# VH-VL binders against Isomaltosyltransferase (ctsY), part 27

Target 1, 124 residues: Isomaltosyltransferase (ctsY), of Sporosarcina globispora (Bacillus globisporus) (q8rqv0r968to1091)
Amino acid sequence: VEYEAEFGVQSGVSTNTNHAGYTGTGFVDGFETLGDNVAFDVSVKAAGTYTMKVRYSSGAGNGSRAIYVNNTKVTDLALPQTTSWDTWGTATFSVSLSTGLNTVKVSYDGTSSLGINFDNIAIV
Key: E = the ipSAE of ESMFold2; O = the ipSAE of OpenDDE; V2 = 0.75 times the mean of E and O plus 0.25 times the DockQ between their complexes.

## First folded at step 21 (VH-VL; framework fv_sipavibart)

Design j6 (from g4 with heavy chain K104R; at its last look DockQ between E and O 0.08; V2 from the best seeds 0.00; counts 0 for: pae E 4.8 > 2, placed apart)
Fold by ESMFold2, look of step 21:
Structure j6 (fold): chain C 124 residues (1-124), chain A 122 residues (1-122), chain B 109 residues (1-109)
Amino acid sequence: as target 1 above (124 residues)
Amino acid sequence: EVQLVESGGGLVQPGRSLRLSCAASGFTFDYYAIHWVRLAPGKGLEWVSGISWDSGSIGYADSVKGRFTISRDNAKNSLYLQMNSLRAEDTALYYCAKDRYYRRDSYAFDVWGQGTTVTVSS
Amino acid sequence: QSVVTQPPSASGSLGQSVTISCTGTSSDVGGYNYVSWYQQHPGKAPKLMIFYVSKRPSGVPDRFSGSKSGNTASLTVSGLQAEDEADYYCSSYAGSNLVFGGGTKLTVL
């Protein structure tokens, strides 16, 4: 299931369209202040380990973002440099989710780096 | 000390050319997009042109497109504006201005020079 | 070409609040979140006060705040001080270019 960043709950960030290649109606940028994030309500049928895919662009270098599940930080996800701000990468990570709804956040915190363009997440 | 210093302004007649320079110091020049912005008497600030850190992306205001050429020499920490076919309405104080973001356009300018004056008059 | 409109003047008394508007279209202020505000005192270079609609650079006081609704961005200066008397310009990304508003002369009474 795919969750577009522009339809998540945005805190301190904004949707923009000035770079090509995003899915849906835009991408999110403006991760600059500690605590800036996009939150999603992710529903799964069974508790277990899932693959989370984060689609992003990081044209200035190797970036990173903190991932929170149910308000607990679970990783600092590496976002390797993309060729340009119009090219998109996918960062992948295994995540444990509870049955039913989980709150998943892609967040800028004290260990995060660089500006990035954030397109969507997928849970597989 | 982070600085941008413009030069090359002067009094010129309509239809002639002028080349502006902007010398950068105190920061890594090829990390940032740099722009020309002008302040005209009675008109306020106007964006003129911008160039990305690697010269791969260039933009011009409609009012100067086809007449002005922006360029940069990262080895010399310098930005240039070649101004051809000058008109009276090009009379202004010309600033160079640094985008705040490392190798990303944010269109927010955190460092400005003091400007160089261009006067186009018969 | 994109046009962004500011009132030519605004005023307020010491300690009051003033809001300056910056109205564009869906092709600039309404379409992107690359809106900035600059303060310019006479004979000085512009100073970045607000970027990305509402963010403050280091050293800019909390009494300067920015917001946007639809095609209109706003700069609010609360707790007005004498040194706030200056020209204020908004700017917005507009696709192939950047546009500035015409400027607002803020007078502190």
Scores: ipSAE 0.216, ipTM 0.784, lowest interface PAE 4.8, mean pLDDT 90
Fold by OpenDDE, look of step 21:
Structure j6 (fold): chain C 124 residues (1-124), chain A 122 residues (1-122), chain B 109 residues (1-109)
Amino acid sequence: as target 1 above (124 residues)
Amino acid sequence: EVQLVESGGGLVQPGRSLRLSCAASGFTFDYYAIHWVRLAPGKGLEWVSGISWDSGSIGYADSVKGRFTISRDNAKNSLYLQMNSLRAEDTALYYCAKDRYYRRDSYAFDVWGQGTTVTVSS
Amino acid sequence: QSVVTQPPSASGSLGQSVTISCTGTSSDVGGYNYVSWYQQHPGKAPKLMIFYVSKRPSGVPDRFSGSKSGNTASLTVSGLQAEDEADYYCSSYAGSNLVFGGGTKLTVL
C-alpha cells in the first residue's frame, strides 16, 4: 500500500509539482524545519514488524528524517543525496505496528538534516 | 562544516575600485542563491546584491546599482563583488550569505561568513 | 526603495515575553510571505531565527516565533533568557530587491 505524501496530514510543509518523476499529483516541499511533519493513517490486519519505504529527492546533499509511530520515535531515516531534484531515491526501514489503525509520521526533528522533497511512503 | 569566507576588503580612496571574494565549502554551492549584505558602522544590515544559483537572476540595491557587479564561479565555489566608484557611504563590513532554499529564492539566509571590512576614506 | 520599520529598542525581564514589530507596506511585508528574522550578537555574524514569516530553522529554540498581520510582521521571544540580548533584524522581499528593517536592540533586564 502506497500513501502519497501530498495527501498526508501536513504541518509546516507545502506541496509542489515543479520537479519531474514524482508519483501521484505532486510531492511535499518545504520540508526543512523543526516541527515540519507529514502523518499517515496506516491500518494493518495483524500486529507485527513491517517494512516501509520512503520515496524522496535530496539534490542538495544527504538528508535525514525522524520516523514516529503512534507518537513514539522509532528511527532516524537516512536519505542519501540523489543525482538531482528530478531524481528520486528510496529509503527503507522496519517498523512495529499494532493491529488496526496506526499513525506513521515523517518528521523533521533535532536529529534531522536538509530540506528534501517527499513523494510517498509505502508498506511493503 | 558549512562555511563562507569573505576576502578582499581594505582601505581605499573614494572613486577607487575593490573586488570582494567569498569562498564556499561544505554544501552544494551551485544549488543556492548567494547574496552580499553589509553592516555600516552605527547602522543596520543592508542588502547589497544577490545572484541566483545559475546566475540567471541578479539584483542590486538602489544604492549600489550601476557601480557594483555581482558574479559567481560555480566551478570554484566562489562569489564575487566588483565594487567601482566607491563612496564613503560604502564603508561597511561585507558579508556573503547563502539562501536557504535550493534553486529558488527564500530570501532567507541561513549561512553567513564572518565578513570582510571595506573602508572608503580620503 | 521600500522602508521597513522596527522599534529601535525593546526590553523584557527574564522569563517574560517580548514582541518586536516589523512594519512595511503592501509592496513588501504585506505583499509577500518572505519575511525573515535575524539575531546578531556583538562581533558575530547574523543568525537566521525565523523565515517565511513563521518557519523556524533547526537549532532555533521554539520560544522564538513569528507571525504577520497586514503590513506588520512580529517576532515573539517567550521565556526570555540572558543570551537573547542582541540586535534583531527583520527582512522582506520587496518585489525588486530585499530590504532589512533598521534593527531592534533587545535588552534583557
Scores: ipSAE 0.021, ipTM 0.700, lowest interface PAE 4.4, mean pLDDT 93
ESMFold2 (binder alone), look of step 21: mean pLDDT 92; pTM 0.945

## First folded at step 22 (VH-VL; framework fv_sipavibart)

Design aa1 (from a5 with heavy chain S106T; at its last look DockQ between E and O 0.09; V2 from the best seeds 0.00; counts 0 for: pae O 11.0 > 2, placed apart)
Fold by OpenDDE, look of step 22:
Parts: sequence; structure tokens; C-alpha cells
Structure aa1 (fold): chain C 124 residues (1-124), chain A 122 residues (1-122), chain B 109 residues (1-109)
Amino acid sequence: as target 1 above (124 residues)
Amino acid sequence: EVQLVESGGGLVQPGRSLRLSCAASGFTFDDYAIHWVRLAPGKGLEWVSGISWDSGSIGYADSVKGRFTISRDNAKNSLYLQMNSLRAEDTALYYCAKDRWYRKDTYAFDVWGQGTTVTVSS
Amino acid sequence: QSVVTQPPSASGSLGQSVTISCTGTSSDVGGYNYVSWYQQHPGKAPKLMIFYVSKRPSGVPDRFSGSKSGNTASLTVSGLQAEDEADYYCSSYAGSNLVFGGGTKLTVL
């Protein structure tokens, strides 16, 4: 299941369409300052380990974002540089989710770096 | 400026055929699904057909299945609607409409043409 | 008869708020978040006002808002202005096609 970043609960960020290759109606832009974040309500039928994918663009260099699940930081996700702002990469990691509703938050934390464009997340 | 321009409408008798065209400009045509929506006199909007950016996905309303054929020519930035076996109830103003989602069909149309009128009458 | 139901008319005074409902089923409005609202003035093409239940395209005033509960989506127009008088249509993805509501004529008194 995919969740478009532009439909997440946003804080400190904006939405844009001025780069090619995004999915949905747009992407999250201005994701570059401490405290900036996008949160999603993710529901799963069974507790367990899932694969989470983060689709992003990072034309300026190697980025990083903190991933929170149910208010707990689970990882600092590396977002390698993409060829340009019109190309998109996918970062993947394993995440534990509880039965029912979970809150997944992609955040610019103290350990994060660079502004990125954020397109979507997927839970597999 | 992003715009769509419909053409090909006219007056035809029942059972005849008509081909509508829609010319797109101001955006990357082959990045978006395009749809036909019609407005019959005294009625509301009705979705007719839609085609994905690469023509890989096509849909029709039940009311036109088997009679209408949607197609596109991305090289010409054009959308078409071949209408066969026309009926009186096909009388309407026909709009072409652009899906706002990049290479995704979610049926949210952010750009519409001015429409072309089709009248089916004996 | 439309699969998705709207009231045929609605009205409100200048500066007031009006809500238009769009009632479907779990196979359309209730089943997906692909609900859109369009405004259409006489002799003009429809204009997208709301998409994905509650999102506004750029250029659409924040006086227009959308929501959904169960099988019913709602468009709320606050601070009514004369130019808001128009027909309003909801639409919803329905698995394999798109369904429009029957439309609501909004009169500004």
C-alpha cells in the first residue's frame, strides 16, 4: 500500500509539482529544516515485520531522514543522491508494525541532512 | 497555458457514427490520463471514457461500452473518441478532461476543454 | 438516477456557509478517497475545486472545504460570495469507472 507524501499530515513543508517523475498529485517540497515532518496513518491487519519504501529525490547530495513509528524513532534512513531533482530513488528498510492503526512519521531530525523532495511511502 | 480543445461535434441521425478530437497543449501530454465527460441537456455530468498515459489502461461507462472507442496519439498531443451506433441519449456537450495525477488515473480532472456538441436526432 | 446522490438545490445568504452532501456506497464514495468536487457556471467548463476528499488545487479559495464520513462526502462553502452561485458536482472513483453525483444548484441569496 502506497501513501502519497502530499496527502500526509505535514508540518513545516509544502507541496510542489515543478519536477518530473513524481507519483500522485505532487510531492513534498521544502523538507529541509529541523522539525519538518510528514506523518501517515498506516493500518495493517496483523502485527509483524513489514518492508517500508521511501520514494524521494535528492539532487543536491546524500540526504537522511529519521523514521518514527508510533512516536518511537526506528531508524535514520539514508537517502543517497539522485541523478537530478527530476529523478527519484527508493530507500528500503524493515519496520515493525502493530495490529491496526500505526503512525509513521518521516522527520527532519537532529541527525538528518539536506533538503529533499519526498514523494511517497509504501508498506509491503 | 495549459488547455484542451475539443472538435468534431455535429448533428447526426441515430445509428450513425461520429469521431471527436481533443487537442492538448501547454503540458506534457503523455504524462497524464485523459478522459471524456459529457453533459446532456437538463442532466448532469457523466463520465464516458478514460485512457491512461500510455494507453495501457482504458475504461468505458456501461452506457457506451461496445459502441465508443477511446484512443490517443501522444505524438500529436491528441485524444479521440470514435462514437458508433449513436443513440438519442448520446446527445450532449462532450468535454475532454485531463487527470491531475502524473501517470496515474484517479479521476480528478484539473483541466477541461470548452466542449463540443453532439446532437443525435432523426 | 445517479448512483451518487446530491441534493438538487442549496441556498445561502452572502457571508453564510452552505454544505452540499454527496452520498454513495461502500463501492464508491465510502470505498475510496478519490472524491472530487467541481464548480460549473452557466456556459463554462467545470472547474476542479476539491480532490482527494479535502485537498484544494492551487488558486481555489480556502472558503471551499471537503470532508467525508462513511458513504457521504461533503463540500462546504463558507463566506458565500455572489460568484459562488453555480452548479456543483461530486465525483468518485468506483473501482472500474467514475461516477458523478446529479449536481447541486447553489443559489446565493
Scores: ipSAE 0.000, ipTM 0.630, lowest interface PAE 11.0, mean pLDDT 92
Fold by ESMFold2, look of step 22:
Structure aa1 (fold): chain C 124 residues (1-124), chain A 122 residues (1-122), chain B 109 residues (1-109)
Amino acid sequence: as target 1 above (124 residues)
Amino acid sequence: EVQLVESGGGLVQPGRSLRLSCAASGFTFDDYAIHWVRLAPGKGLEWVSGISWDSGSIGYADSVKGRFTISRDNAKNSLYLQMNSLRAEDTALYYCAKDRWYRKDTYAFDVWGQGTTVTVSS
Amino acid sequence: QSVVTQPPSASGSLGQSVTISCTGTSSDVGGYNYVSWYQQHPGKAPKLMIFYVSKRPSGVPDRFSGSKSGNTASLTVSGLQAEDEADYYCSSYAGSNLVFGGGTKLTVL
């Protein structure tokens, strides 16, 4: 299932539509202050390891964002440069989820780099 | 210190041309979008034109399209505005202004020059 | 075609709060979150006070706050001080253009 960034709980970031190719009704940008994030409530029927993906644009260079699950950092997700701010890439990561509700955050923290446009996150 | 310095303003008659320059120092010029914004007496601020760090995206206000041309020379840390067919309404203090973010348009300007005055009058 | 409107003036007493509006359309203020506010004292260059609707640059006190609802963005200045007397401009991305409001002269009484 896909979780559109613009429908997540946004902290310090904003939804915009000025770059074509996003899914849903927009994308999120404005990741610049430590702690800026988008959070999603992800429910699963069984505890286990899941593969998730982030759809993004990183026109300035090779970016990165931290992934948090239930307020614990699980990885620094590499976001390789896209050709432009109007082109989109996909980056995947593995995450352990508990049965029921999990909070998954895409966050700008002390190990994160560059501005990005964040379109959606999904279980693959 | 991050600095932008405009030059090339003056008094000209309607229909004539001027070329404005903006010299940048204290930052890596080719990592940032730069814009021209003007302040007309009694009318407030108006965005005129903007150019991305690599010149790949250029925009103009409707009031200047076809008459003004923005360009940049990253090797010389310089921004230019060629202003043709000048009108009385173009009379203003012209600022150059730096977008705040590395190689991403955010349309928020954190560094401004002190401006150069253009007066278009008969 | 984008039009952004600000009241030409606003006023408040020392220590009070004032809100300045910036009203556009769904093609600018309502359609994008690239909304900024600038303070300009006479003879000085504009100073960025708010960007991304509600973020403050480093060094701007938290008594300056920004918000947006529908097609209207707002700058709220709380705890008014004499130094807050200035012109205030909003700006918004508008598709191919950036637009400024006409400016608001804030007077501190």
Scores: ipSAE 0.515, ipTM 0.877, lowest interface PAE 2.5, mean pLDDT 92
ESMFold2 (binder alone), look of step 22: mean pLDDT 92; pTM 0.944

Design aa2 (from a5 with heavy chain D54Y; at its last look DockQ between E and O 0.83; V2 from the best seeds 0.00; counts 0 for: pae E 5.2 > 2)
Fold by OpenDDE, look of step 22:
Structure aa2 (fold): chain C 124 residues (1-124), chain A 122 residues (1-122), chain B 109 residues (1-109)
Amino acid sequence: as target 1 above (124 residues)
Amino acid sequence: EVQLVESGGGLVQPGRSLRLSCAASGFTFDDYAIHWVRLAPGKGLEWVSGISWYSGSIGYADSVKGRFTISRDNAKNSLYLQMNSLRAEDTALYYCAKDRWYRKDSYAFDVWGQGTTVTVSS
Amino acid sequence: QSVVTQPPSASGSLGQSVTISCTGTSSDVGGYNYVSWYQQHPGKAPKLMIFYVSKRPSGVPDRFSGSKSGNTASLTVSGLQAEDEADYYCSSYAGSNLVFGGGTKLTVL
């Protein structure tokens, strides 16, 4: 299941459409300041370990974002540089989710780096 | 201290040429887009031209397209504006301005020079 | 080239709030979130007050705030102070160009 970043709960960021290759209706832009974040309500039928994918563009260099699940930081996700701002990469990691609703937050915190464009997350 | 300093302004007759320079210091010049913005007497700010940090992508306002040429020399931390076929309406205070974001276009300028005056008059 | 419109003047008393509008089209203000606001005092270079619609650079008081709805962006100055008297310009990305509004002279009464 994919969750478009432009439909997430946003703080400190906004959306744009001025780069090619995004999914949905747009992407999150301006995501490069401490405190910036996008949160999603993710529902799963069973508790367990899932694979989470983050689709992003990072034309300026190697970026990083903190991932929080239910208010707990689970990882600092590396976002390797993409060829350009019109190309998109996917970062993948394993995450534990509880039965029912979970809050997944992609955040720029003290360990994060560089501005990125954020397209979507997927839980598989 | 982050600083931009414009130079090259002066009085010229219509149809003549002039070359402006902008010297940057206090930041990594080649990691930012940089732009020219002008302020004509009694009017407001007008974007003139900009050049990106990585691709050399260039943009011009319709009012100067075909007459003005923007360029940068990263080794000299300098921005230039070659102005040809000058018109009376090009009379203005010309600012160079640094983009806010590192290696990304924000189209917001957080550092400005004090400007250099260009007067086009017969 | 796109035209972005601001009211030529605005005024407010000390301590009050004033809002300046910046109206464009779906090809500029309404099409992108690259909207910025600048303050300019006489004889001084412009100062960035708001960028990316609502973000404040470091050092800009939180009395200054930005928003956007449809094709209109707004700058709100709350708790007006004497030093806020200045010209204010909005700007917006417009696909291939950057456009500025005509500017608003803000008078503090």
Scores: ipSAE 0.171, ipTM 0.778, lowest interface PAE 2.8, mean pLDDT 93
Fold by ESMFold2, look of step 22:
Structure aa2 (fold): chain C 124 residues (1-124), chain A 122 residues (1-122), chain B 109 residues (1-109)
Amino acid sequence: as target 1 above (124 residues)
Amino acid sequence: EVQLVESGGGLVQPGRSLRLSCAASGFTFDDYAIHWVRLAPGKGLEWVSGISWYSGSIGYADSVKGRFTISRDNAKNSLYLQMNSLRAEDTALYYCAKDRWYRKDSYAFDVWGQGTTVTVSS
Amino acid sequence: QSVVTQPPSASGSLGQSVTISCTGTSSDVGGYNYVSWYQQHPGKAPKLMIFYVSKRPSGVPDRFSGSKSGNTASLTVSGLQAEDEADYYCSSYAGSNLVFGGGTKLTVL
């Protein structure tokens, strides 16, 4: 199941369309200062370990973003440099989710680096 | 101290050429897009041209396309504007301005020079 | 043909608030979130006050705030002080170029 960043709950960021190759109706940019985030309500049928995929662009270098589940930080996700701002990468990690509704947040916090463009997440 | 210093302005007749330079110091020049912006008395600020940190992405205002050429020399921390076929409407104070974002175009300029004056008149 | 419009002047009394508008189209102010505001005192270079519509650079007082609704961006200067008297310019990305507004002379009464 895919969750488009432009339809998440946005804080300190905005939706834009000035780079090609995004899914949906746009991507999130301005994602580069402390406290910037996008939050998603993710429902799963059973508690367990899921694979989370983050689709992003990081044309300036190797970036990172913090991932929160239900307000608990679960990882600092590496976002390796993409070839350009018009190319997109996918970063993948394992996440534990509770049965039913979970709040998943992709955040710029004190351990995060660089501005990125953020397209979507997928939970599989 | 982050600094941009423009030079090469002067008085020139219409149809002639002029070359502006901008010397950068106090930051990693290679990591930022740099732009030319001009201020004409009574007409306000106008973006003229911009060049990416790697010289592969260049933009021009419609008013200067085909007449002006922007370039950069990262080894010399320098930005240039070659201005050909000058017109009276090109009369302005020309600023060099640095994009705030590391290796990303934001079109927000956090460092400006003091400008160099170009006057195009007979 | 991108055109961004600012009022040529604005005024307010010490301690009051003033809002300066920056009106464009869906091809610039309305279409992108690359909107900035600059303050310029006489004989000085422009200073970046607001970037990305509403974000404030380090060292800019929080009485300067920015917003956008539709095709109009706004700079609000609250708690007006004498030193806020200056020219103010907005700028917006416009797809193939960057556009500036014509500038607003802010007078503190």
Scores: ipSAE 0.195, ipTM 0.768, lowest interface PAE 5.2, mean pLDDT 89
ESMFold2 (binder alone), look of step 22: mean pLDDT 92; pTM 0.946

Design aa3 (from a5 with heavy chain D105E; at its last fold request DockQ between E and O 0.75; V2 from the best seeds 0.83)
Fold by OpenDDE, fold request of step 25:
Parts: sequence; C-alpha cells; structure tokens
Structure aa3 (fold): chain C 124 residues (1-124), chain A 122 residues (1-122), chain B 109 residues (1-109)
Amino acid sequence: as target 1 above (124 residues)
Amino acid sequence: EVQLVESGGGLVQPGRSLRLSCAASGFTFDDYAIHWVRLAPGKGLEWVSGISWDSGSIGYADSVKGRFTISRDNAKNSLYLQMNSLRAEDTALYYCAKDRWYRKESYAFDVWGQGTTVTVSS
Amino acid sequence: QSVVTQPPSASGSLGQSVTISCTGTSSDVGGYNYVSWYQQHPGKAPKLMIFYVSKRPSGVPDRFSGSKSGNTASLTVSGLQAEDEADYYCSSYAGSNLVFGGGTKLTVL
C-alpha cells in the first residue's frame, strides 16, 4: 500500500510539481524546518513489525527525518543524497504497528537534517 | 554577517552597456542560487534574472532576454549582470538577492543587497 | 510574461488585521506553491516575510501569515503595529521566470 505525501496530513510543508519523476499528483516541498511533518493513517489487521519505504529526493546532500508512530519516535531515517532534485531515492525502515489504525508521521525534528522533497510512503 | 553588495551602477545613454557586480560574504556563495531584482522609480519590484549555484540553470525576464547576461564566479563570491542595449525602462535600483534554500531553488530570497542605481537617459 | 495583481493600497488601524491579495493565473500563483511575500520600508531592501505560501523565516512574527486559494495568494497581518507600514510585494514562480506583484502600500491608521 502506497500513500502519496501530498495527500498526507501536512504541517509546515507545501506541495509542488516542478521536479520530474514524482508519483501521484505532486510531492511535498518545503520540508526543511523543525516541526515540519507529514502524517498518514495506516491501518493493519494485526499488530506486528512491518517494513515501510519512504520515497524522497535530497539533491543538496544527505538528509534525515524522524519517524513517529502514534506520537512515539521509532527511528531516524537516513536519506542519502540523490543525484539531483529530479532523482528519487528510497529509504527503508521497520516499524511496529498496533492492530487497527495507526498514525505514521515523517517529521523534521532536532535530529533531522537538510530540506528534502517527499514523494510517498509505502508498506511493503 | 551575511551580506550582498552591489556595484557598477551609473548614468548611461540608451544603447550603451553596463556591467553590474554583486559581492557576497558571510555564507557559502557556491551553494545558493542568486538573482537580480530591480526597482524602477515609482514602480514595483521586477525579477530580472537568476542563476543556480552551479550555473546549471539560468533564467531571464522577457523584458531583458537577449540583452542581459547573468554569470557568477564562485571563486570570487561574485555575481555579475552584463547589460547591453540599455533602454530608458531599464532605469532602476538593481538588487542582488540570495535564494533561501541550500542547493535548491525555492524562489524565495532571504538576503538582499542595498542595490546599485542604473540610470539610462539621453 | 505572467501578470500578478495586488491592490495598490491597503490600510488598517493599530491592532487590527489586514489582508493583501496577490492574484495570478494557473500558470503562476495557482500553478505552484512558490509564493513569497516581501516587506519593504522606504530606503531599505526588501525583507522576506513569507515563502512557500505560508512558511515564515525565523525572526518574522507569527502575526504575519500567508495562504492561497485558487489563483489568489493572501498575506494577512494581524495585530497591526506602526512598523508594519510599508510596501508589500508578492512573488510567484511562473515556470520559466519569476514574477512579482505590483506591490501594496500598507498604511497603519
């Protein structure tokens, strides 16, 4: 299941379309400031550990975002530099989800770095 | 302190050329797109030209395309604007302005110089 | 080249709120979220107040806010103070170039 970033619940970010290669209708832009985040409602039938992937562009260098699940930080996700802002990378992480509805939030917190473009997040 | 300082302005006759310079300091110049924006007397701000940090992307306003050339020397922390075939309507205070985002064009300028005045008059 | 329109003037009393519009087309203001707002006092360089439609640079008070609907972006200044009296310009990415609005002279009464 793939969730487009531009359809997530956004705080402090914007969306744009001027970089090639994004999925959906656009990508999240302006994702660079402390507090910026995009949240997604993720529902699973059984509690457990799931693999998720974040599709992003980080043309300026190596970035990082914090992943929160149900308001608890679960990991700092490294986002290696992409070739350009028109090139997209995928970062994978494991996450524990509870049965039913969960909120997965990609956030810029005190451990995060650099502005990125955020395209989508997926459970694989 | 982060700053931009424009120079090269002056009084010229129509059809003449002028070269503006912008000296940057206080930040890593080669990591930011830089732009020229002008303010004509009694008018508003007008974007003139922009150049990316690596000179890979360059843009011009329709009003100056074919007459003006933007360039940069990252080793000298300098931005330039070669203005040819000057017209009366090019009369303005010319600012250089730094894009806010590190190695990304966001089209938002967080640092501006105080400007250099260009007057085109016969 | 795209034309972005602002009201030439706006006014509000101390402590009140005022909104300045920036109207473009689907090729600029309506097409991208690269809308910025600048404040300019007489004899001074412009100051970035809002970027990406609604984001504030550090140091800009939260009484300055930005929004966009359709082809119109808006700058709202709440709790007007005397120092807010200035010219305000919007700018927008337009695909092949950048465009500024005509500017709005904000008077604080």
Scores: ipSAE 0.928, ipTM 0.964, lowest interface PAE 0.5, mean pLDDT 97
Fold by ESMFold2, fold request of step 25:
Structure aa3 (fold): chain C 124 residues (1-124), chain A 122 residues (1-122), chain B 109 residues (1-109)
Amino acid sequence: as target 1 above (124 residues)
Amino acid sequence: EVQLVESGGGLVQPGRSLRLSCAASGFTFDDYAIHWVRLAPGKGLEWVSGISWDSGSIGYADSVKGRFTISRDNAKNSLYLQMNSLRAEDTALYYCAKDRWYRKESYAFDVWGQGTTVTVSS
Amino acid sequence: QSVVTQPPSASGSLGQSVTISCTGTSSDVGGYNYVSWYQQHPGKAPKLMIFYVSKRPSGVPDRFSGSKSGNTASLTVSGLQAEDEADYYCSSYAGSNLVFGGGTKLTVL
């Protein structure tokens, strides 16, 4: 299941379309201030370990974002540099989710780096 | 201290050329996009041209396309504007301005020079 | 060839609020979130007051705020002070270029 960043709950960030290759209707940028984030309501039928994929562009260098599940930080996800702001990468990691509704947040916090263009997440 | 200093302005006749320079100091020049913006009496601020940190993206206002060329020399921390076929409407105070974001566009200019005046008159 | 429109003047009394509009199209102010506001005093370079529609740089008082709705961005200056008397310009990304409004002269009465 894919969750487009532009339809997540955006805090301190906004949707733009000035680079090609995003899915849906746009991508999210503007990560600058600690706590800038996009949050998603992710529902799963069973507690367990899922694969989370983050589609992004990081034209400025090797970036990173903090991933929160239910307000607990679960990782600092590396976002390796993309060739340009018009090319996209996918970062993948394992995440534990509870039965039912989980809040998943992609956040710029004290260990995060660089601006990125954030396209979507997938939970599989 | 973060500074941008423009130079190369002057009085020139229509149809002639002029080259503006902008010297940067106090920050890592090759990590930021920089732009030329001009202020003309009665017209306010007008964006003229912009160039990314690596010169990979360059833009021009329609009013200057084909006549002006922006460039940068990252080794010299310098931005340039070559202005050919100058017209009376190019008369303005020319600023260089730094984009706020590290190796990404915000189109928000957090550092400006004091400007250099170009007057095109016969 | 994008153009954004500001009122040529605005005024308010000390301690009151004033809002300056910046009206564009769906190809600029309405189409992107790269909208900024600059203050310019006579003989001085422009100063960035608001960027990314509503973000405030460090050192800019919180009485300056930005917003947008549809194709119109707004700068609100509350608690007006004498030093707020200046020219104010908005800017917006416009797809291949950047556009400025014509400027608004703010007078503090």
Scores: ipSAE 0.779, ipTM 0.927, lowest interface PAE 1.0, mean pLDDT 94
ESMFold2, look of step 22: ipSAE 0.668; ipTM 0.910
ESMFold2 (binder alone), look of step 22: mean pLDDT 93; pTM 0.945
OpenDDE, look of step 22: ipSAE 0.233; ipTM 0.794
ESMFold2, look of step 23: ipSAE 0.696; ipTM 0.915
ESMFold2 (binder alone), look of step 23: mean pLDDT 92; pTM 0.944
OpenDDE, look of step 23: ipSAE 0.146; ipTM 0.777
ESMFold2, fold request of step 25: ipSAE 0.723, 0.691; ipTM 0.919, 0.914
ESMFold2 (binder alone), fold request of step 25: mean pLDDT 93, 93, 93; pTM 0.945, 0.944, 0.945
OpenDDE, fold request of step 25: ipSAE 0.742, 0.926; ipTM 0.921, 0.963

